VH-VL binders against Putative metal-binding protein TM_0123. Designs and how they scored, part 12

Target 1, 252 residues: Putative metal-binding protein TM_0123, of Thermotoga maritima (q9wxx7)
Amino acid sequence: NFGKTIVTTINPYYLIVSQLLGDTASVKLLVPPGANPHLFSLKPSDAKTLEEADLIVANGLGLEPYLEKYREKTVFVSDFIPALLLIDDNPHIWLDPFFLKYYIVPGLYQVLIEKFPEKQSEIKQKAEEIVSGLDTVIRDSFKALLPYTGKTVVMAHPSFTYFFKEFGLELITLSSGHEHSTSFSTIKEILRKKEQIVALFREPQQPAEILSSLEKELRMKSFVLDPLGVNGEKTIVELLRKNLSVIQEALK

## First folded at step 4 (VH-VL)

Design B11 (from P1 with heavy chain D101S Y102F, light chain S32N; framework fv_patecibart)
Fold by ESMFold2-Fast, scan of step 4:
Structure B11 (fold): chain C 252 residues (1-252), chain A 119 residues (1-119), chain B 107 residues (1-107)
Amino acid sequence: as target 1 above (252 residues)
Amino acid sequence: QVTLKESGPTLVKPTQTLTLTCTFSGFSLSTSGVGVAWIRQPPGKALEWLAHIYWDDDKRYYPALKNRLTITKDTSKNQVVLTMTNMDPVDTATYYCAHRSFYGSWDYWGQGTLVTVSS
Amino acid sequence: EIVLTQSPDFQSVTPKEKVTITCRASQSIGSNIHWYQQKPDQYPKLLIKYASQSISGVPSRFSGSGSGTDFTLTINSLEAEDAATYYCQQSYSWPLTFGQGTKVEIK
């Protein structure tokens, strides 16, 4: 049966599923890359898209509260990852190249070959291409970040927590749990660890001024990391490589 | 502001059919993502979900009771109706209707109506 | 169906004390847990949604945490008006289910 529609909630999964399936099925993106998925509200046209979907690919970990009605046709990618590896249910699992290589890509491959058994060999080839690309990202990330093991990075939002932990860096975030202000205890910790802070990062959706006080205090510039692919990135590997290049620039 | 109010008989005899109406204001059941649920609570016991109806007429029922339950809506009257057949004294409970959107929590509740099943 | 088990069943607490109520799910449900407060002869009121998200108009002394199978509702400093039965509820899978409730009384 051809003409199936797959809906992905956020752009990273749109990139992965589209690459795995090619022309095999229609793949639709629910949350535009420029929108904040934590604050996304369903429109009537979105509800129609979900109702008509044959399969929904979602992150899980509370990122998509609107999917309760569609649970029976939804695959939550976070279910592929051993719970022991998750940090306080931080949902940004798609930015960890080890999670992608060992759990996310293999898990999505399994789901998709069950839907399209006649395309198993084609999907397998595409999965192997993604894994090969992830291996090069992992290698280059180790090369770039090994000198900074034990150092601290500050971000306004904890999107790259899993990524930095994999490569031995500590991440401190300005606010937790979607709070509108930074806690006094967090500011105090940042100032205490001033000498080990090597980079400041913000995201495209955040105002340029969000880190301005820390930039002055620490005498550092902030750089923009893109967790969702707002600049027309075409693969998950390209998204990770672009972010790695920004990290390398920040660490100069 | 959102309000919901349950109405129907307060006393039902065993084997009879119970019909409860939820009348609401402050939202429309034609709005995408909106749904209304029926939840009951026997005296001194926990809350029990019974049935749910969505804006698109999709219906969900508690599996053990589904053969006894029917939920319908009249969008023009702002009403949701629950019917429950073959009432038994163990069905004595306060019955609530509640509003939800896509977020999966019941954010507004009716005051509840106590239905006693006795001869 | 997913079974939710609350502990303790009953707690008598001195005013201004911290109260913690635990809800354990029979299987992993992510963050799809919601907390309700019900005072005697009143309808339930939503306190916390999706394990930790605040509700407008609910006092800041109420907070939620947890994920997977173990969830906690915390009342930082108990006030007289907080005497009630508290229920957890999951929205991960049909049928939707509630815990058995935890009754909190002022000592």
Scores: ipSAE 0.005, ipTM 0.478, lowest interface PAE 11.0, mean pLDDT 88

Design B12 (from P1 with heavy chain S32T D101K, light chain S28T S31E Q53E; framework fv_patecibart)
Fold by ESMFold2-Fast, scan of step 4:
Structure B12 (fold): chain C 252 residues (1-252), chain A 119 residues (1-119), chain B 107 residues (1-107)
Amino acid sequence: as target 1 above (252 residues)
Amino acid sequence: QVTLKESGPTLVKPTQTLTLTCTFSGFSLSTTGVGVAWIRQPPGKALEWLAHIYWDDDKRYYPALKNRLTITKDTSKNQVVLTMTNMDPVDTATYYCAHRKYYGSWDYWGQGTLVTVSS
Amino acid sequence: EIVLTQSPDFQSVTPKEKVTITCRASQTIGESIHWYQQKPDQYPKLLIKYASESISGVPSRFSGSGSGTDFTLTINSLEAEDAATYYCQQSYSWPLTFGQGTKVEIK
């Protein structure tokens, strides 16, 4: 176990697995937090990292098509979640604190204690710490979002779809995954629902101007939500709390 | 420089169909967000929006006149055509075509063409 | 449909005086109001967009303000060339609508 290496594909899983294992194993991040995982292409050095991994932790739902060759040693986190809870093929499951609490953290905990049975007690304590943190995020999210149930939020990219759905808000996006251009029919839908729109969000790598026309039309400022943790966040709970703070600021 | 110019008959008899053409330069109706509208103004009265067409062939009509109006485009010719059926003397007005992007203001206007409806 | 009501209908103003024209919407429209100037026998020209945004080539004496339901166009110091009818227009909802117009003439 001392020489085992675990590779995680995206930063949220790097944060979770690193917290669960501490110094128990080497944990590596494949896709840097500042890179777009939907557009990631495997380099020769990345292939070597995957070949040498003892375990690969990946999201699934088509986010990592390059992992077919490594399927036997890959755990797809999306496999932990009941299929009926998934919305289309939206892969942003790590931003749902209920998915994290009931499926993702318990599923990763089980995989990791089977790999490191001698560290079961330590890993259990870390899993319980994460779940306790998630409970406070869920509680504070309900307090912040209950007054806005039935309202609409607009984002440039559908990264927080699961999060907003859990708290009773509709999310309209300027793009639908693979499409890069904004449809005028989507803009018309936003304008039709303008009295229901309570916040506008974009992501760190999107230009500030992506929502400028809607900001003028709706008389609202847009705010930045961070799905991947580009600011050096240390835990998944910290990532979710920082995003909740931004949401609370937007709803003032 | 963006320019628009209206053309068509200046005199129409009651019950006839009016066809007006807007010819433009300086922009393309293949450009995302771009649209062209028809707006009219009866003598001495306010401006009245009639119809709009976007780059993606999405069309909008003033509700009370919808059953009389058809707007079409020919992107290769830089033209937008408005057809209005069953003309009545109350439809006497100066008809303008105008450029718009998305849901913004009417940034550029044609010079207008006066259409008189009389027997 | 959204109804826009302008006030006053007519104003006769001495040169160099300040002119204020108001536009009231029948419902909230954010800042989706635009102002046009139309001189006799000419087509309308855009003066102000989105309540307060300047248009290149339009003199700085023209300014706009307001939000929600109440909007104002101000001409800080009226010039002879400003004799015209002024229209507000909303782009908030279909069908697009204009105010009835305000005629400004030089006294």
Scores: ipSAE 0.000, ipTM 0.416, lowest interface PAE 14.8, mean pLDDT 87

Design B3 (from P1 with heavy chain D101S, light chain S31D Q53E; framework fv_patecibart)
Fold by ESMFold2-Fast, scan of step 4:
Structure B3 (fold): chain C 252 residues (1-252), chain A 119 residues (1-119), chain B 107 residues (1-107)
Amino acid sequence: as target 1 above (252 residues)
Amino acid sequence: QVTLKESGPTLVKPTQTLTLTCTFSGFSLSTSGVGVAWIRQPPGKALEWLAHIYWDDDKRYYPALKNRLTITKDTSKNQVVLTMTNMDPVDTATYYCAHRSYYGSWDYWGQGTLVTVSS
Amino acid sequence: EIVLTQSPDFQSVTPKEKVTITCRASQSIGDSIHWYQQKPDQYPKLLIKYASESISGVPSRFSGSGSGTDFTLTINSLEAEDAATYYCQQSYSWPLTFGQGTKVEIK
């Protein structure tokens, strides 16, 4: 009668799954891209959406504690990534283009063709299209960031930790995104490394003044990196490319 | 500094297998981000991408020709080899190998080798 | 696959005049277009990368512009050595594809 419904928790997975499936199924987004997923609280209407879902695609690594009740129909994308490659409890795996290319997109492809075997060829074509786009992001990121190998960037929240690590930069963060104050030890580390700090970044959902004290101390301006796609980005590749553009601007 | 040169037979009979070797200098296919492609051009026609190989042995082929193409590398010899099976007169073309930088474009090309397929 | 359509197929141009070559993609490709120059019996040479980025050693008279589906290569003052076939190429999606080419000749 009516087709299947896939619910994705955060916008990056909404973008990937929507691109892979096209018109094959209804794809819904649970957490709006402007909301902080670390602080998201399930409303009754959200619970109904999850209960009616045929499949839930979630990040894992503690980002979605409210999904415990729905575990049997949930795919946690973090399960696709070898544990050795993960850094502590950092859940921001969707911002690593190598994780996307080698683990996340192939893993989601496998899950979706098992759910929709009649669409295997179409889904495979879309998966390869995403991977090809990721290859261009990886290449352009190397081009942009190789001159800054060994340098440090500072963010208010550790969302781009995996990304910067892949390209040889150190990322120091003020907090996990749940607090707005900075520890004394972190301030000391930043000040000790001030000569190698090349950029300061914040996120759209954070207060504009969250880095103001460091901007003054380091005599640097901060720029906005968008881990979730608040500006109507249509693909994961577009999201990564827009962020790379901001990084390139900050490094000038 | 970067140079590439194609080598192989200039004349192939229909149904035979073509093997072309790209020998290069000035870079290593062990270097992260580096890749080599094969592109061909039939006489008087446009350029056609055939295959690509990356430093991590990731391989890409033109879909319509995928069942006929094999690309391999020998990093120690600075060589990339393309094999194309079941050659047909329509495969007559100049075959190029090219280096890929971080541009998504090919910045250094070999001189090309004309391969004629006829009986 | 992404189809790239160039126009015109052929231009005969007076020296020092401005030459404009267009490349249209069958779908949006951002800025993932590159331009090559190929002189008779020679291999292609990269002129412009990512729609508008210059290449070291390429004369400043060559420039590129555009985004999405419509791209333009401009030669602001044609020189005799610019007689060649020009190709656009996309790197947005596999398979990588080229336009059909635009041949530029001197009058």
Scores: ipSAE 0.000, ipTM 0.390, lowest interface PAE 20.1, mean pLDDT 87

Design B5 (from P1 with heavy chain S32Y D101T, light chain S93D; framework fv_patecibart)
Fold by ESMFold2-Fast, scan of step 4:
Structure B5 (fold): chain C 252 residues (1-252), chain A 119 residues (1-119), chain B 107 residues (1-107)
Amino acid sequence: as target 1 above (252 residues)
Amino acid sequence: QVTLKESGPTLVKPTQTLTLTCTFSGFSLSTYGVGVAWIRQPPGKALEWLAHIYWDDDKRYYPALKNRLTITKDTSKNQVVLTMTNMDPVDTATYYCAHRTYYGSWDYWGQGTLVTVSS
Amino acid sequence: EIVLTQSPDFQSVTPKEKVTITCRASQSIGSSIHWYQQKPDQYPKLLIKYASQSISGVPSRFSGSGSGTDFTLTINSLEAEDAATYYCQQSYDWPLTFGQGTKVEIK
């Protein structure tokens, strides 16, 4: 196992690849979970890490424009997912437990067993463990969210779009990814749907006050959803379960 | 070694139903990530994907043909079966079954079986 | 559905020459393109996956490149056994689609 290095761009893929490989190879994380991956810029030390990598695991969908020169050793996880299932250029595919179960984990499993064929049985066991955990998250998410089918949640950033769509909730966002201002049209839509809004969410990478005016207007507290795992989560299943717990708390 | 072999009728009359069986060895369709597809090729034309079944029984069909196609698996027999209703002369083609594991590419193919649709 | 257009439809090449086949997608598909070789009266065989990834057992003279909408299959030095029709295939969106094929013949 000596000398092989896998680099993952964002923490969710670090969690998945680390769980699949165990001590088989060195797995490095490029973008810290506390940093905004949409605003990430390569430093010389980051470029060295990418140059020395044997394999780079990246999201795709424009999240990592700096990887263009490393394409030949990069696997873009979004390539595993049928484009019909994608919403515009929304890159937050790792937060959809169905995408994880059917496309992302199977796709990464195949990439990794080709790289480490001598570890196929161990990697398969770990992949099956992840899928089993995802099944429990999916089950518990349906139980928690089915009563809220057709209701609306508001976020500052569209990170949980795929998740909420899978479970029948509408997501309205204050910005479209990189946009930092809220349109008048969006405010009007939120006010029109005031009676349908059941929760307000922000992310750890966002200013705490980003939803303060809506909290006052709607008489609701906002909660923090963590798309990247800033609190030392060890697995993708743990990351999803912690976010589901926050969603359940917000919906009480 | 992975092998796949297609079997079924070589001649079908218009309006009849076609049933093709893919029998395979060297892998199990209970294995995580594994899928089997049916792909056809009319004489002298390009390849056309028809249907796919995965280890977890997830099924995909070519949209324009979905109402005519049924794909099933029998994991204990190592078989995948395709049924296509209301056959038409334009459905004349060599039908292949093929294996994949989440690369979107087909790494092993059967030899193909030519199905001719004529009265 | 995503349409894949190959160019050229046909080419006749002298042995040892370089062959280039292009595949253009009707929309951006990342690197989700795969290349197949089909010899007369035979089933297709996978040559290249995900635009540029090699397949065990495929000669090193075959290579792939490209991203987005434009992809290329290159045979660096054509051998007699390479006379075949070559197909690109996309796995970016359902339904899965193939190009129309490029037939390569030896002069």
Scores: ipSAE 0.005, ipTM 0.443, lowest interface PAE 13.6, mean pLDDT 87

Design B7 (from P1 with heavy chain D101S W106F, light chain S31D; framework fv_patecibart)
Fold by ESMFold2-Fast, scan of step 4:
Structure B7 (fold): chain C 252 residues (1-252), chain A 119 residues (1-119), chain B 107 residues (1-107)
Amino acid sequence: as target 1 above (252 residues)
Amino acid sequence: QVTLKESGPTLVKPTQTLTLTCTFSGFSLSTSGVGVAWIRQPPGKALEWLAHIYWDDDKRYYPALKNRLTITKDTSKNQVVLTMTNMDPVDTATYYCAHRSYYGSFDYWGQGTLVTVSS
Amino acid sequence: EIVLTQSPDFQSVTPKEKVTITCRASQSIGDSIHWYQQKPDQYPKLLIKYASQSISGVPSRFSGSGSGTDFTLTINSLEAEDAATYYCQQSYSWPLTFGQGTKVEIK
């Protein structure tokens, strides 16, 4: 270890980088797991952390506007993903197990072995472990969601757009990046598609009542999906499995 | 405490324009989800939905009558106005305004106003 | 547009007997049916919303059921004051439509 510090912006990347590196370097998390990354504002202590970082691992797609000053030492994982696969610059790419398997984990592996070439074998073994875990998530997700192909899911915020699209479900959301901003045209579309709506989801960072009116209108209860891992999850695979479990419960 | 009341002419000549006003109390058209509709009923016949306006000024019209209908609101006056052009004797009906939230039911209705179209 | 067909068109019923009115939609509409009562020379009043949900102030003898295309309004024990025309209405898609009505008279 060179005494190097790697700063990750959001918890999913903290989980991936920490698993890949183990004890090789100090890995820090910038945005606490319970905080909304879309609303995060840089504090003086955060700026110092970024100034002292040897490498910053960030999402990209506008999630971290405060990183423009640090672009030279920042890796944006969205740069690993072919632009054609991105939907309206939706930044929630870490929730797509195919993006993780084919782009994010391989891309982070390459960046990290360049910084720690002496640990290449160890980092490779840990990357293979993550990929193996992702394969089981993909298989189990197909098993759970294949019967619901063509159905619609509603969320207050478009965090699981890439995930549901991979498994053939439509996701309609109340907002694109502002929790309290909703379009009446979107609400009307949801109500028109009532019969194909199979689940309603909200997130821990959102007000408990954000879907209250839709729950009443659709006569459905909402369930909590966690895009960031607020319950002490130790790996990205564990985070995805926890969410899949909630999705399976909602679809009963 | 929610009330709605229709007002306007009770007699209209063929080819003239009808203007009806719905004045309400107990709710605001600035409240998210709130809308007001116009529904008519020819004597002895079924109810027919004509137009709807929402808090965000989104407007919906019965397709066959769309070119004849205009619905507007004045949120500060608690009023919704329906205008119908080129009136014909077949348009003789009792006209109602009604409160509705989102895609819900018509939970509060005005008393209705009979509009007769004759020479 | 979604066409709502009610049955029967007319029903003459002895007081205290059970009344059943059906409403059939031309396509599946979930539970987006609402029922209204209109007494002679009065405005319509909401009886049941979303196929089966009760309305405050409406007597418990009124109940609704159904989903998809077939819906039923039931009056468990007809009272004299229940003589009226009953309408179903769908809120699933634009344009909003009503059934043709079912007239209930007391024998």
Scores: ipSAE 0.000, ipTM 0.396, lowest interface PAE 18.8, mean pLDDT 87

Design B9 (from P1 with heavy chain T31R D101G, light chain S31D; framework fv_patecibart)
Fold by ESMFold2-Fast, scan of step 4:
Structure B9 (fold): chain C 252 residues (1-252), chain A 119 residues (1-119), chain B 107 residues (1-107)
Amino acid sequence: as target 1 above (252 residues)
Amino acid sequence: QVTLKESGPTLVKPTQTLTLTCTFSGFSLSRSGVGVAWIRQPPGKALEWLAHIYWDDDKRYYPALKNRLTITKDTSKNQVVLTMTNMDPVDTATYYCAHRGYYGSWDYWGQGTLVTVSS
Amino acid sequence: EIVLTQSPDFQSVTPKEKVTITCRASQSIGDSIHWYQQKPDQYPKLLIKYASQSISGVPSRFSGSGSGTDFTLTINSLEAEDAATYYCQQSYSWPLTFGQGTKVEIK
């Protein structure tokens, strides 16, 4: 009705904002879910989309350096989260169901009702639906992961750092951020802890780099965790539930 | 933008100690997982890895040279220093510092500095 | 330590020809091999990582293959700017080691 366009940078925020707004506004996705957001380069058509946007919803924490020019119409979701809860500026905050429940969804709700005050009741109902779904993910994650408290998980990329920390598992990553090379001290730590390593994970948006040799050394199969939703997931809750299902399969 | 640059003496006498400094920008050694390596190349010969240091001060040395090598870092200055004792003419080489290093690929390298060991 | 042996030591190749460089490890190293290009008087540049994985900005004519002990770097159609020495490097075991290099010259 307002003719407003909201641009979201990565698919998780596209899923959240689309669910909150329904048909209230046009919601666009900048970085396709199959693309690596750390390696994303802005195309001319993308620049036009950003220039025409009424609001841009972005992650922050260095994930979108191309948005500096559009700062005045950009909401960085990471600004909703207390700085003390962030780990080494790890940008993968959207995969933490507690961050989503207490900071991200409430923060986006406030931004969107200010933009669409006439839709406040509808947006509030949608926010409550998301929070309810997140509660079921949190409950089921505790049930699945509580027996593995203090165990170690290895990932190629630190996308699920916040998630595993919430449920008491140690995460060792083969790279810091979007880098693909692995330090020897990290390999040494993995091999020292090999008896407590319960799962190996890689992501579809990241090249499987070191996991083939690590699978052989640890005699374990790796599984694919999807931080961005490449398979047509319709909600953030569906994305988290799909990943939890994979984690449960890996831990069998 | 990640850059690294080597500095130090270009001429060293036999038995002296070589000290080389790698000054870098675009990353910090306070960040978990990052490291810096030293690699050398004698004229017309293959590349040889010498030493590596990580953010957590974990240090690695080529075993045959271990007793001659010391690698240190100053995180606040964005510098990594290599010292090599008892220099010999066979140690004449171009010395490089490189980002990440040890296990895996070196994605950013310094320009290299030629060190000649001659009486 | 793991010894890497490259073959051939030297190739003189006409433009547009296919170049194949092999690297043999003294023991099985999985896919833990990386390839570097070093042009005269320049520092090495990463071409291929973990046997076959592409590096952003590296032309598609460069490809890698192999596993275990035998690895290959292929330049599908040689260009003038490809004249360089190529090195393989293993990251499987300490100490990290390089092959002896393969020099490619344009005929």
Scores: ipSAE 0.000, ipTM 0.380, lowest interface PAE 20.4, mean pLDDT 86

